# VHH binders against Flagellar brake protein YcgR (ycgR): the designs that were tried, part 51

Target 1, 263 residues: Flagellar brake protein YcgR (ycgR), of Thauera aminoaromatica (c4kar8)
Amino acid sequence: MAELSTPSPASPAPLDGGRGDELEKFTLRGARQILQLLQDLITHRGLITAHTGGGHSFMTAVLKVDEERGRVVLDPSPDPQANRRALAAPRLTCVTQLDGIRIQFPLVGLGEGQDKGRPALFAPLPAEMLRLQRREFYRLQVPLAHELSCLLKAEDLARKPVEVSARVIDIGAGGVAVVVPTGAAEFVIGGTLPACRLALPDGEPIELDLEVRNLNRQTQRNGTEQLRVGLRFAALPRAADTRIQRYIFKTERALNAKARGGL

## First folded at step 7 (VHH)

Design E52 (from D29 with S57T; framework vhh_7pa5_2)
Fold by OpenDDE, second read of step 8:
Structure E52 (fold): chain B 263 residues (1-263), chain A 121 residues (1-121)
Amino acid sequence: as target 1 above (263 residues)
Amino acid sequence: QVQLVESGGGMVQPGGSLRLSCAASGFTFSSYAMSWVRRAPGKGPEWVSTISGYGGTTSYADSVKGRFTISRDNAKNTLYLQMNSLKPEDTALYYCARDLDYWESGTFDIWGQGTQVTVSS
């Protein structure tokens, strides 16, 4: 009986790594805005995935915002081990969605206690919350059959140039997520990878510059560790943009057709 | 608009069965793994089951393994949860959820409003 390993939740990239100028417009730092957004989450009973690191996460919800004490109240996990991990984690990365907008925020200084006689988790109010509208950040999950790849021009630990062929796992108008073997290269968040090549099924590879936006270590079901790298398109030519959009559109149509039994 | 709508909940006796449905709209359903999560009274949310975009892979919480079956009909944009041998401990609001950025992330970005399942004698 193959132990169906629970899918190891990939740890979301820390907000800190995506602090490019482009993310600033989507980052809320105002106390009032943060409070309002948290209240909206409460009102909508939004479930939250809280990542504790190491590929672990648990489901929670914001139960209350305590403005007087400057803290947020969360539902604890029914799993005591998850709660222990959460409490031991230096930082939680919370991810959710409200009205089609992805919301991500960090919580630091998690504690446990009781709220109105119920077990609860407590954390100081987040200093920032990221709101990403779907339209701008839509990512197509790339079918495995397409075998999209990106040749990354990177450096190793010795700063020696290396080329890494990375599998593209998702693509959007703004960038790609790729997976590479752990140790294949050294990536720095905010760093630029020049003259990379994105291979699409419909023609010649697209040469482009890529900016590293996030890094996430993932353990595969087979126990192999890989690095997920989020990459932003830097200065994408218009022709390339059109080509990428066309690929996304065609792929979505094909997936929908297949899902409908047409293929 | 991206939306998930759960249905099929109700009251059932211990040992009974229910089938939950989740209707998805506003996105390419087959491109995403889907999950069921439940919240019992006075408890935090608990992951129940996940199914891959094309249904090739499924996973279950130990608490429901062998009793629950997750499935999907991509032509109908619908997620299902067949629940057999229900126990009082299965009483909860059941939510369907979509996985976020990648196939096996275990991170969810959208949820339905939930459907109530009550198991009582």
Scores: ipSAE 0.006, ipTM 0.241, lowest interface PAE 10.6, mean pLDDT 84
Fold by ESMFold2-Fast, scan of step 7:
Structure E52 (fold): chain B 263 residues (1-263), chain A 121 residues (1-121)
Amino acid sequence: as target 1 above (263 residues)
Amino acid sequence: QVQLVESGGGMVQPGGSLRLSCAASGFTFSSYAMSWVRRAPGKGPEWVSTISGYGGTTSYADSVKGRFTISRDNAKNTLYLQMNSLKPEDTALYYCARDLDYWESGTFDIWGQGTQVTVSS
């Protein structure tokens, strides 16, 4: 109903903090490094997607870093409901990009007030910030001609097992985005789809467990409704990871060669 | 180097129309979803519209549905926003943005100052 009737493709899911050891090498904890990165976001006018939990998010920006008081100042949402949700949230997860580098950080203890006579949100400086190069989360738009598919093992509304052949529209090192007809299966954010089969053009299908990360109901130009599902690779064997990366690189190379006009 | 350059803004009366353009360079344009984001005077940034890489799927903020149309020309590496029935509340600086992953990242690359749209009598 309501939660699915207002889709926003601009409200992406944060990276999974449960990958703790894998992400540690990309995590900044030095106070000076954190201050410098926040200042870079101000200088480059970086827009931030702030996730407040329950699938809700809003657009914001860092207006100021108050080093003396150890706080960041954020632009409030023009939507009062989004600001209320943010203030009620125990944790705000902020996701942004600077020059192709993904930046993610938590804010706790959000408050409201004014900065230079204008409404503002305030929070203590984050204790940590994640930064990742684009390569770790690059997504290849899958050419329609490749007919890439993933056989999903899911459940219907009555919890009965169903198999859905879904078209893969995006693929990256961390997951795939697929398209399914509305109502074909029930997907729950955070739920696991076991033993799904990803069909790549060369070789046997890859069997893998997928975690539902995002759901987005969209209307095509022809009026057809479809559900786009973002799926994370829950556990990926090295051989499977190599095959997926090889497909991505080969396809990107072929698309770039085609874009240059000549074969 | 990735670059996005917005143009087409200006001053228009209520009920008027404008077409914004965004010239993209330094990346494979068709591989990315693209968005328009605006910032009105004294307000925070507001997402306006998104279009998929192949152009088959579009989404709009409720405030602009039925009035704005997002489109793209992948052969020209250009994103467009056709704005009709403009209202004073549409007055804002408009930015085009590249979505790294609309389902994972939600972060936008912004270059330059955007293009100013002013709706006033």
Scores: ipSAE 0.000, ipTM 0.333, lowest interface PAE 10.7, mean pLDDT 78

Design E53 (from D29 with S57D; framework vhh_7pa5_2)
Fold by ESMFold2-Fast, scan of step 7:
Structure E53 (fold): chain B 263 residues (1-263), chain A 121 residues (1-121)
Amino acid sequence: as target 1 above (263 residues)
Amino acid sequence: QVQLVESGGGMVQPGGSLRLSCAASGFTFSSYAMSWVRRAPGKGPEWVSTISGYGGDTSYADSVKGRFTISRDNAKNTLYLQMNSLKPEDTALYYCARDLDYWESGTFDIWGQGTQVTVSS
């Protein structure tokens, strides 16, 4: 039976976890724009973080754009294991920045070869590149004095519901990063935490749904382990967005004024 | 506009020491993890070291562990790399890099123009 629709397979991992409609206006799909942006990365010696999935990444850079063969040539990692992971990955997600603008793009069909006698990685030119202004990716480091917290609705290791008060360490337009004691709850990348409560100064807690984006284990100087959790705002209400932006703006202003010896 | 400017590179003999500095401007420095990345002639970029925004957590590549120390002064918006017991294989252009946000472990979005370190006898 022929399918009524045979779209290209969807990306295995969304670049920004379900913000597709918002990101479309920042997405470049013209071949000319893509070639120019890649050339700009070469000119500015742009370092790229290439994510291979499963929390793995490696550092690379664009060495060359081969317009005749429709491919990019990348610096391989000096770590052979990172290169093996990259070649085995169904897709790389590349992240970099140019003049305060965040740039992200997928690479599919990574291969190994030589460029001018030196080892290189190559892939077909990306069909799209995301270009975001600084505001969309900015994260404010939350001052410890603010005691900003988020009450997470999660599950413990036995899959029982648990509420965890997590300290917010940074906050941006798209989400928050929090720290929790190791073992306080179980988090899985891509999982949704419904009806969490973000406590901001000067108001009632904001109720919102959070998607787990990243997990990183950190050991403090005193030997205690903390789990850092990156959380994306899902379906953020307008009133909540306004309050979060107001908090970020006021805190930035206060920190900048303090650096100048004032309010 | 955000900017990172590296300095402190130079020529040194094997066993010598150098301290690299990176001056950050245009953003709230303490809000970001910072890293050092190097590129040797004819080789791809190699991650060297990372420090958290508050300075409490550090990590190092095996090739430099025990010889290099990363640190930061958030009051001066400056990142440092103290390099001791330098070897010829440490010869590279050293870049200061900013993590985009450290929810995305190892994602670097900004780096400087680099500072050259040459270790030769």
Scores: ipSAE 0.000, ipTM 0.304, lowest interface PAE 12.5, mean pLDDT 78
Fold by OpenDDE, second read of step 8:
Structure E53 (fold): chain B 263 residues (1-263), chain A 121 residues (1-121)
Amino acid sequence: as target 1 above (263 residues)
Amino acid sequence: QVQLVESGGGMVQPGGSLRLSCAASGFTFSSYAMSWVRRAPGKGPEWVSTISGYGGDTSYADSVKGRFTISRDNAKNTLYLQMNSLKPEDTALYYCARDLDYWESGTFDIWGQGTQVTVSS
């Protein structure tokens, strides 16, 4: 009975990809700002993915902000095992969105208890909250008909250079997700793939450096395993950025037109 | 206005089936992964299933795997959840949610009001 390992949601790699300095402008550290943002999450009933490490996560929500005690109250998972993992984790990475803005914040010192007679999780207020605009994190699902591909320059298990043609499944301003056959190459999270080539429909491939941000094994319906690789644009020329943005915009427009009954 | 509206919930006996629908409006439906999330009374929210923008990829929680099927009709801007072999523990408010990242489940920016599913003898 092969335990079909549920593809562990890749722990969101810490958005470490921007130079520490670039992320500072998006990081809230003010107590008032943090409290307001948490309150906004409550008001909007925002669902939060809490990552516990090791590829494990659970869905939660902020129920309450207790300013007097300096803590946040969260919904526990209906899965007792997830709660145990959460409580055992030295740090939770919470990810959510509000009004198209990605929000990420750490929680440290998770505990369990009761709030108004219901089971709840408690943590000290986060020291910082990262707000990233949608533009940077929005991912367009690439239509299959577009057949976007990325030629990856990677290494095999023997560290021999290999080129892998990967299908692009989603694209955003910050990177691409691709699928490759399992075993096609060895990928290391945080590793750089230099001089890759992204093929867009509108012209010549874009040469760019890619950083591996996440890896997820997926089993297709036909039983074939494939590897999904999340790739960040490590250095994107301005001209390339413009082309990517144009592609995304045009594609979205076309999809919207089609959805509205337009040919 | 961006909106998700769930329907198809109801009361069913154990072993029964339901099909939930979620009508999407105000955005390019096919550009987004979509998810089902449920919340049982007195419990936190639980992820149920996700489908990619064009339906090429699907994922399920272990608790529903083999029983539930997520699908979508992009021409109708509609998300579906076929639920078979329903159990009392499936009783919950079921939400449709727009997911900004298929692979990072839980990055929902919009969701509906939910549709109630009750499984009871």
Scores: ipSAE 0.056, ipTM 0.558, lowest interface PAE 2.9, mean pLDDT 84

Design E54 (from D29 with S57E; framework vhh_7pa5_2)
Fold by OpenDDE, second read of step 8:
Structure E54 (fold): chain B 263 residues (1-263), chain A 121 residues (1-121)
Amino acid sequence: as target 1 above (263 residues)
Amino acid sequence: QVQLVESGGGMVQPGGSLRLSCAASGFTFSSYAMSWVRRAPGKGPEWVSTISGYGGETSYADSVKGRFTISRDNAKNTLYLQMNSLKPEDTALYYCARDLDYWESGTFDIWGQGTQVTVSS
């Protein structure tokens, strides 16, 4: 009876389809820098989304940094079930923003206790914190009306080739995020999907290779489960890059015009 | 600079009403779902409501359903929360947040500083 190792729900990798090497430039590993950034989060009362895996998350905030004990203190969820999930999770992926910069950091070894007589969550200080400036990782939220799609060439559980039409939910210079029905295909983080086709409104689909960067199982508000797949452009022809940039620019302009009351 | 600024908080008696506003700047407001989150004293943050980018879809926490109404004016880059039939349990710091996805697991990436709502007799 081969224990089907349920693939550990991959922690939401940073949406940034950037090469691992590029991420290093934005990763803080210095203890002092990490402490300072955590203090800044406290000072600004920044809310944090803590991902527990399996498509679950809860909102929290850093309450305190305990340097003496080398730990961070977090607000627990008002939902006891969320707290249970958090405590059971081998790793939390915390996502927040400060001054327009996306911040992501892992927490490992979460525990519960009390801080000043109030329930709190505790974790060792993160070993690293990722700071991503928006300008470099801008992603356009694709309007639903545009109905952008990406034909993914993937494999099923039996490693049989399958084609999955995925809705594109955001697009940037470096990649796309798509949603697919749960079970439509098997995706492996770091895996390459060759010869995919990205459909833009302005012409023929773009053929390109995509690298899976992150997987997030999400439950829609209607109760339907979907898989969000973050995809990096593995090799983007220059012409394709230009088209993508043009689409983004035109769409942003149109959205801004509409927002300003322009027809 | 991407910024969210909440306003409209205050003190109100039980059964009273308040309307919160959140002014957004530095991004294409209509392209994002927006949410309200609250943090009560001694409690962790709680999701309150979400509205889609164009306002076509709304969702509410069970605790506020039927009492609160989320809306937005994209021309003004402003998010609103109409709060009716307020209860002491609604006392909290209310944040507006940019939502990256209109999903239950919501990924928020930007928050304001919050506006205080106090419901007390």
Scores: ipSAE 0.262, ipTM 0.707, lowest interface PAE 1.6, mean pLDDT 85
Fold by ESMFold2-Fast, scan of step 7:
Structure E54 (fold): chain B 263 residues (1-263), chain A 121 residues (1-121)
Amino acid sequence: as target 1 above (263 residues)
Amino acid sequence: QVQLVESGGGMVQPGGSLRLSCAASGFTFSSYAMSWVRRAPGKGPEWVSTISGYGGETSYADSVKGRFTISRDNAKNTLYLQMNSLKPEDTALYYCARDLDYWESGTFDIWGQGTQVTVSS
């Protein structure tokens, strides 16, 4: 038997300045957005790989955001040498991942001390944070008015077949992201959903096998939970690929025209 | 809220065995792949093993194949790592992590606090 693909949690190398202009649209510079993203990392206990230069890095996490003093508090490494390298570095490049999205930000002016009686590292809040979706480089955000849906053929908790009409929230060359109510069906990462039907505006629904790539549960302000499911096209017939691509280009053109006051 | 709590670490002599456990709460455990990741002193994180939501698919780092076994009990919301034939180089802090995607590296969004495994004599 062929060996299963081996996933690695190793953080990708930091993105360099050679793509700075192309990455600008993914860069958060608003103070509130930066604070919210840092709080999300705390809530999800996201582990951060902090690159100190020279090929060195250590594992850390955001323990606290001190808005009044404009600082983040980081968990020091259990390795004292890693902490010494971090304190000596002119800049840390912090890389993490949240719900399949790459997050990267610089920290400058790292210091050490204590927080709540425990050793801690301190740094000023970053002025910018990169939030880059790396699964598929191009994703069209589907307009709600299009009511784009995908009929998923899945199983419930009792392994009985169930059909779920899911709203498509984004679409790219390699897949779609959909939203389903929590509990509507059981999804397993790496599992295949056969003979699902993607409804595009022009023509018959496209029948596709979809692979579950990621799951993200979101709690709305009213307390209602929804599940975001990332789905990969397992195989695309040329005709289906052409229809998806034309939908993406046509919709993008229409959205650009609306943004400029045209219809 | 969503939480992962590891246990079962400790000190053991080379050739010994340990079983790590990870108790999950606040989410539908069976819907997610789960992983073990370790970090040795002075080293970066090393992925150890992943198990699919149903437990039907597993994957291991080459350094632990044949010695470690990942498993899960979805009725108890618990992930396990059975470690046999332990070596000094297995000394590390072991983390339980929730996997958003079995096939994509670096898709972990929730980590436990870690449990220390020390192999020496």
Scores: ipSAE 0.000, ipTM 0.182, lowest interface PAE 13.6, mean pLDDT 77

Design E55 (from D29 with S57Y; framework vhh_7pa5_2)
Fold by ESMFold2-Fast, scan of step 7:
Structure E55 (fold): chain B 263 residues (1-263), chain A 121 residues (1-121)
Amino acid sequence: as target 1 above (263 residues)
Amino acid sequence: QVQLVESGGGMVQPGGSLRLSCAASGFTFSSYAMSWVRRAPGKGPEWVSTISGYGGYTSYADSVKGRFTISRDNAKNTLYLQMNSLKPEDTALYYCARDLDYWESGTFDIWGQGTQVTVSS
């Protein structure tokens, strides 16, 4: 029940430890895997909410990983009281997100000092990190060269039926995100768009019922406004699911091969 | 510096009202959907409400629909949550979050510190 009491993968509050066995398959305990994930957070400048207990938290980031000393370096809060609470806490619970994947990890034994002449917080490397990814939360960023599109059956501002060809910017097992020109159609969160057509490179368009989940206005560098629409598959036949999964798998494999060949 | 700062929490009796604010800085506020998420003591986090970048579209959790109203003032870089007819079960720490996920319930990359709301007699 995604909208009720189950946390989203990017929820800021820590996940309850009482979920024990259900979260075990998402928990990383290998030292090299932990180091790699922390380095990914540095590379992507991921912002972290660090919970100090008692309802207190502050925003931080991983500044570097000191492999020789087995520790992580964190950006301190500009609020001295937040830093004092963090240093007094027996444990920090750190929550962040990377590419739609929820990441949560504990830090124990926090200390303060300086890194390259700047104030810093230090902690031993975490013994475990939660990387919560469900198949429905994975999104493939669609290559522009694929020209992936979805023909949306929507209404214009006067409530008249319109067909809008929208560019698919990401796709997953649970849905797609598309971009449309602002004003091309009116969308209502929770509304259903029946009989939309998703064009994949490998055959006839797939006819889908889509539910509007999210809307966001984006202003591009050229000043043009576009509306980003998040759409959930309201019903997905097994044949359509198989084709979408195959497209995602083949595209990931091709992108990985291209990255290795680009050395 | 990219930052979200919540305010407006406090103690109120059942049936009362509170208005939460979230001041955003360091990014183009109008380009992002914004959400309110809460965590009650002993419970996991619960999504409360989302508003689109230009404010044209909103959504609410069933538990708050008809009682809470989300809004934004893009000229002031501020997000609001008007909470009416408050119930003891609305007692929680309320977080402001920047929303990036357009096909699932919310993918957040920046959070506020949270503001405490306590509804008790």
Scores: ipSAE 0.000, ipTM 0.136, lowest interface PAE 15.2, mean pLDDT 77
Fold by OpenDDE, second read of step 8:
Structure E55 (fold): chain B 263 residues (1-263), chain A 121 residues (1-121)
Amino acid sequence: as target 1 above (263 residues)
Amino acid sequence: QVQLVESGGGMVQPGGSLRLSCAASGFTFSSYAMSWVRRAPGKGPEWVSTISGYGGYTSYADSVKGRFTISRDNAKNTLYLQMNSLKPEDTALYYCARDLDYWESGTFDIWGQGTQVTVSS
């Protein structure tokens, strides 16, 4: 039984969900908004994954916002090594979810101290917080009967171009999740796959650029290994966006009707 | 609605066993790695274990290795944690979490409300 070493989590690529301009609408920069969101995280006791770089992360929570000192108080890791990494990191990338909304924010200038006699981590208030509402990132689970596919233009282990037909398992306005056989191609988080083709039931495939956002290795019941790849739409034409939204809406409606006994 | 609901927590004596369950809804359960995370009183969260979408890969924190076993039933959309040889230091609120980046990033995006485990003589 190969002791698979705990995969060192790669530093989450910044949620560059779009061209810098597209993310601006989801980025909070106002001091009041940031404070409110941090308070909401405290109220809901939201757990946060803090990425320290180099594939390392630890779980934390916002314990307090100190407005007077302009700092946030975090729970330290029970792992001293994780805390050391955090303190040594030039930047933490914090990721969490509140009410189904993904929240991401950077912390710079982490320090160690005590809050009311308890060990704590301190950082200046974030300058910005990214809040991605579910509506824009709603993921429709694709019915197996629809057999959506995406032709991926990727590279193999030898960096030779390969085309991989991938089954789409979920789709949203921001991207798709696909499954591919393990070893079919090499994927790098943050990497771009250019000129891919997404096949929808309603017409010709959509040509688009995809960015790799996450990877999840899975073993099927038959022993076959598969890789789940989360892909963001890097550049989506307006017409393509409309088609994708229409597909999602129609499919969701059909699924809901079925669930209600209407079909 | 995406939801995780933990159960199976309780009070046990040192050396005892518990089995935690986490019921998942609102997403394709088998498509995601799942993790257990715990938070002890006065301590930060601690990762416990992760299992891949179809259970082909598992990983454990050193603190629980050899004592805890993570498993899943995808037909029931349920994650499990078998905890044996429990110690007082295992006392914590145990959360199940969805892991988007099992292999590289380790990002947890969905959490349950937690189930309390107390190990006391």
Scores: ipSAE 0.007, ipTM 0.245, lowest interface PAE 11.2, mean pLDDT 84

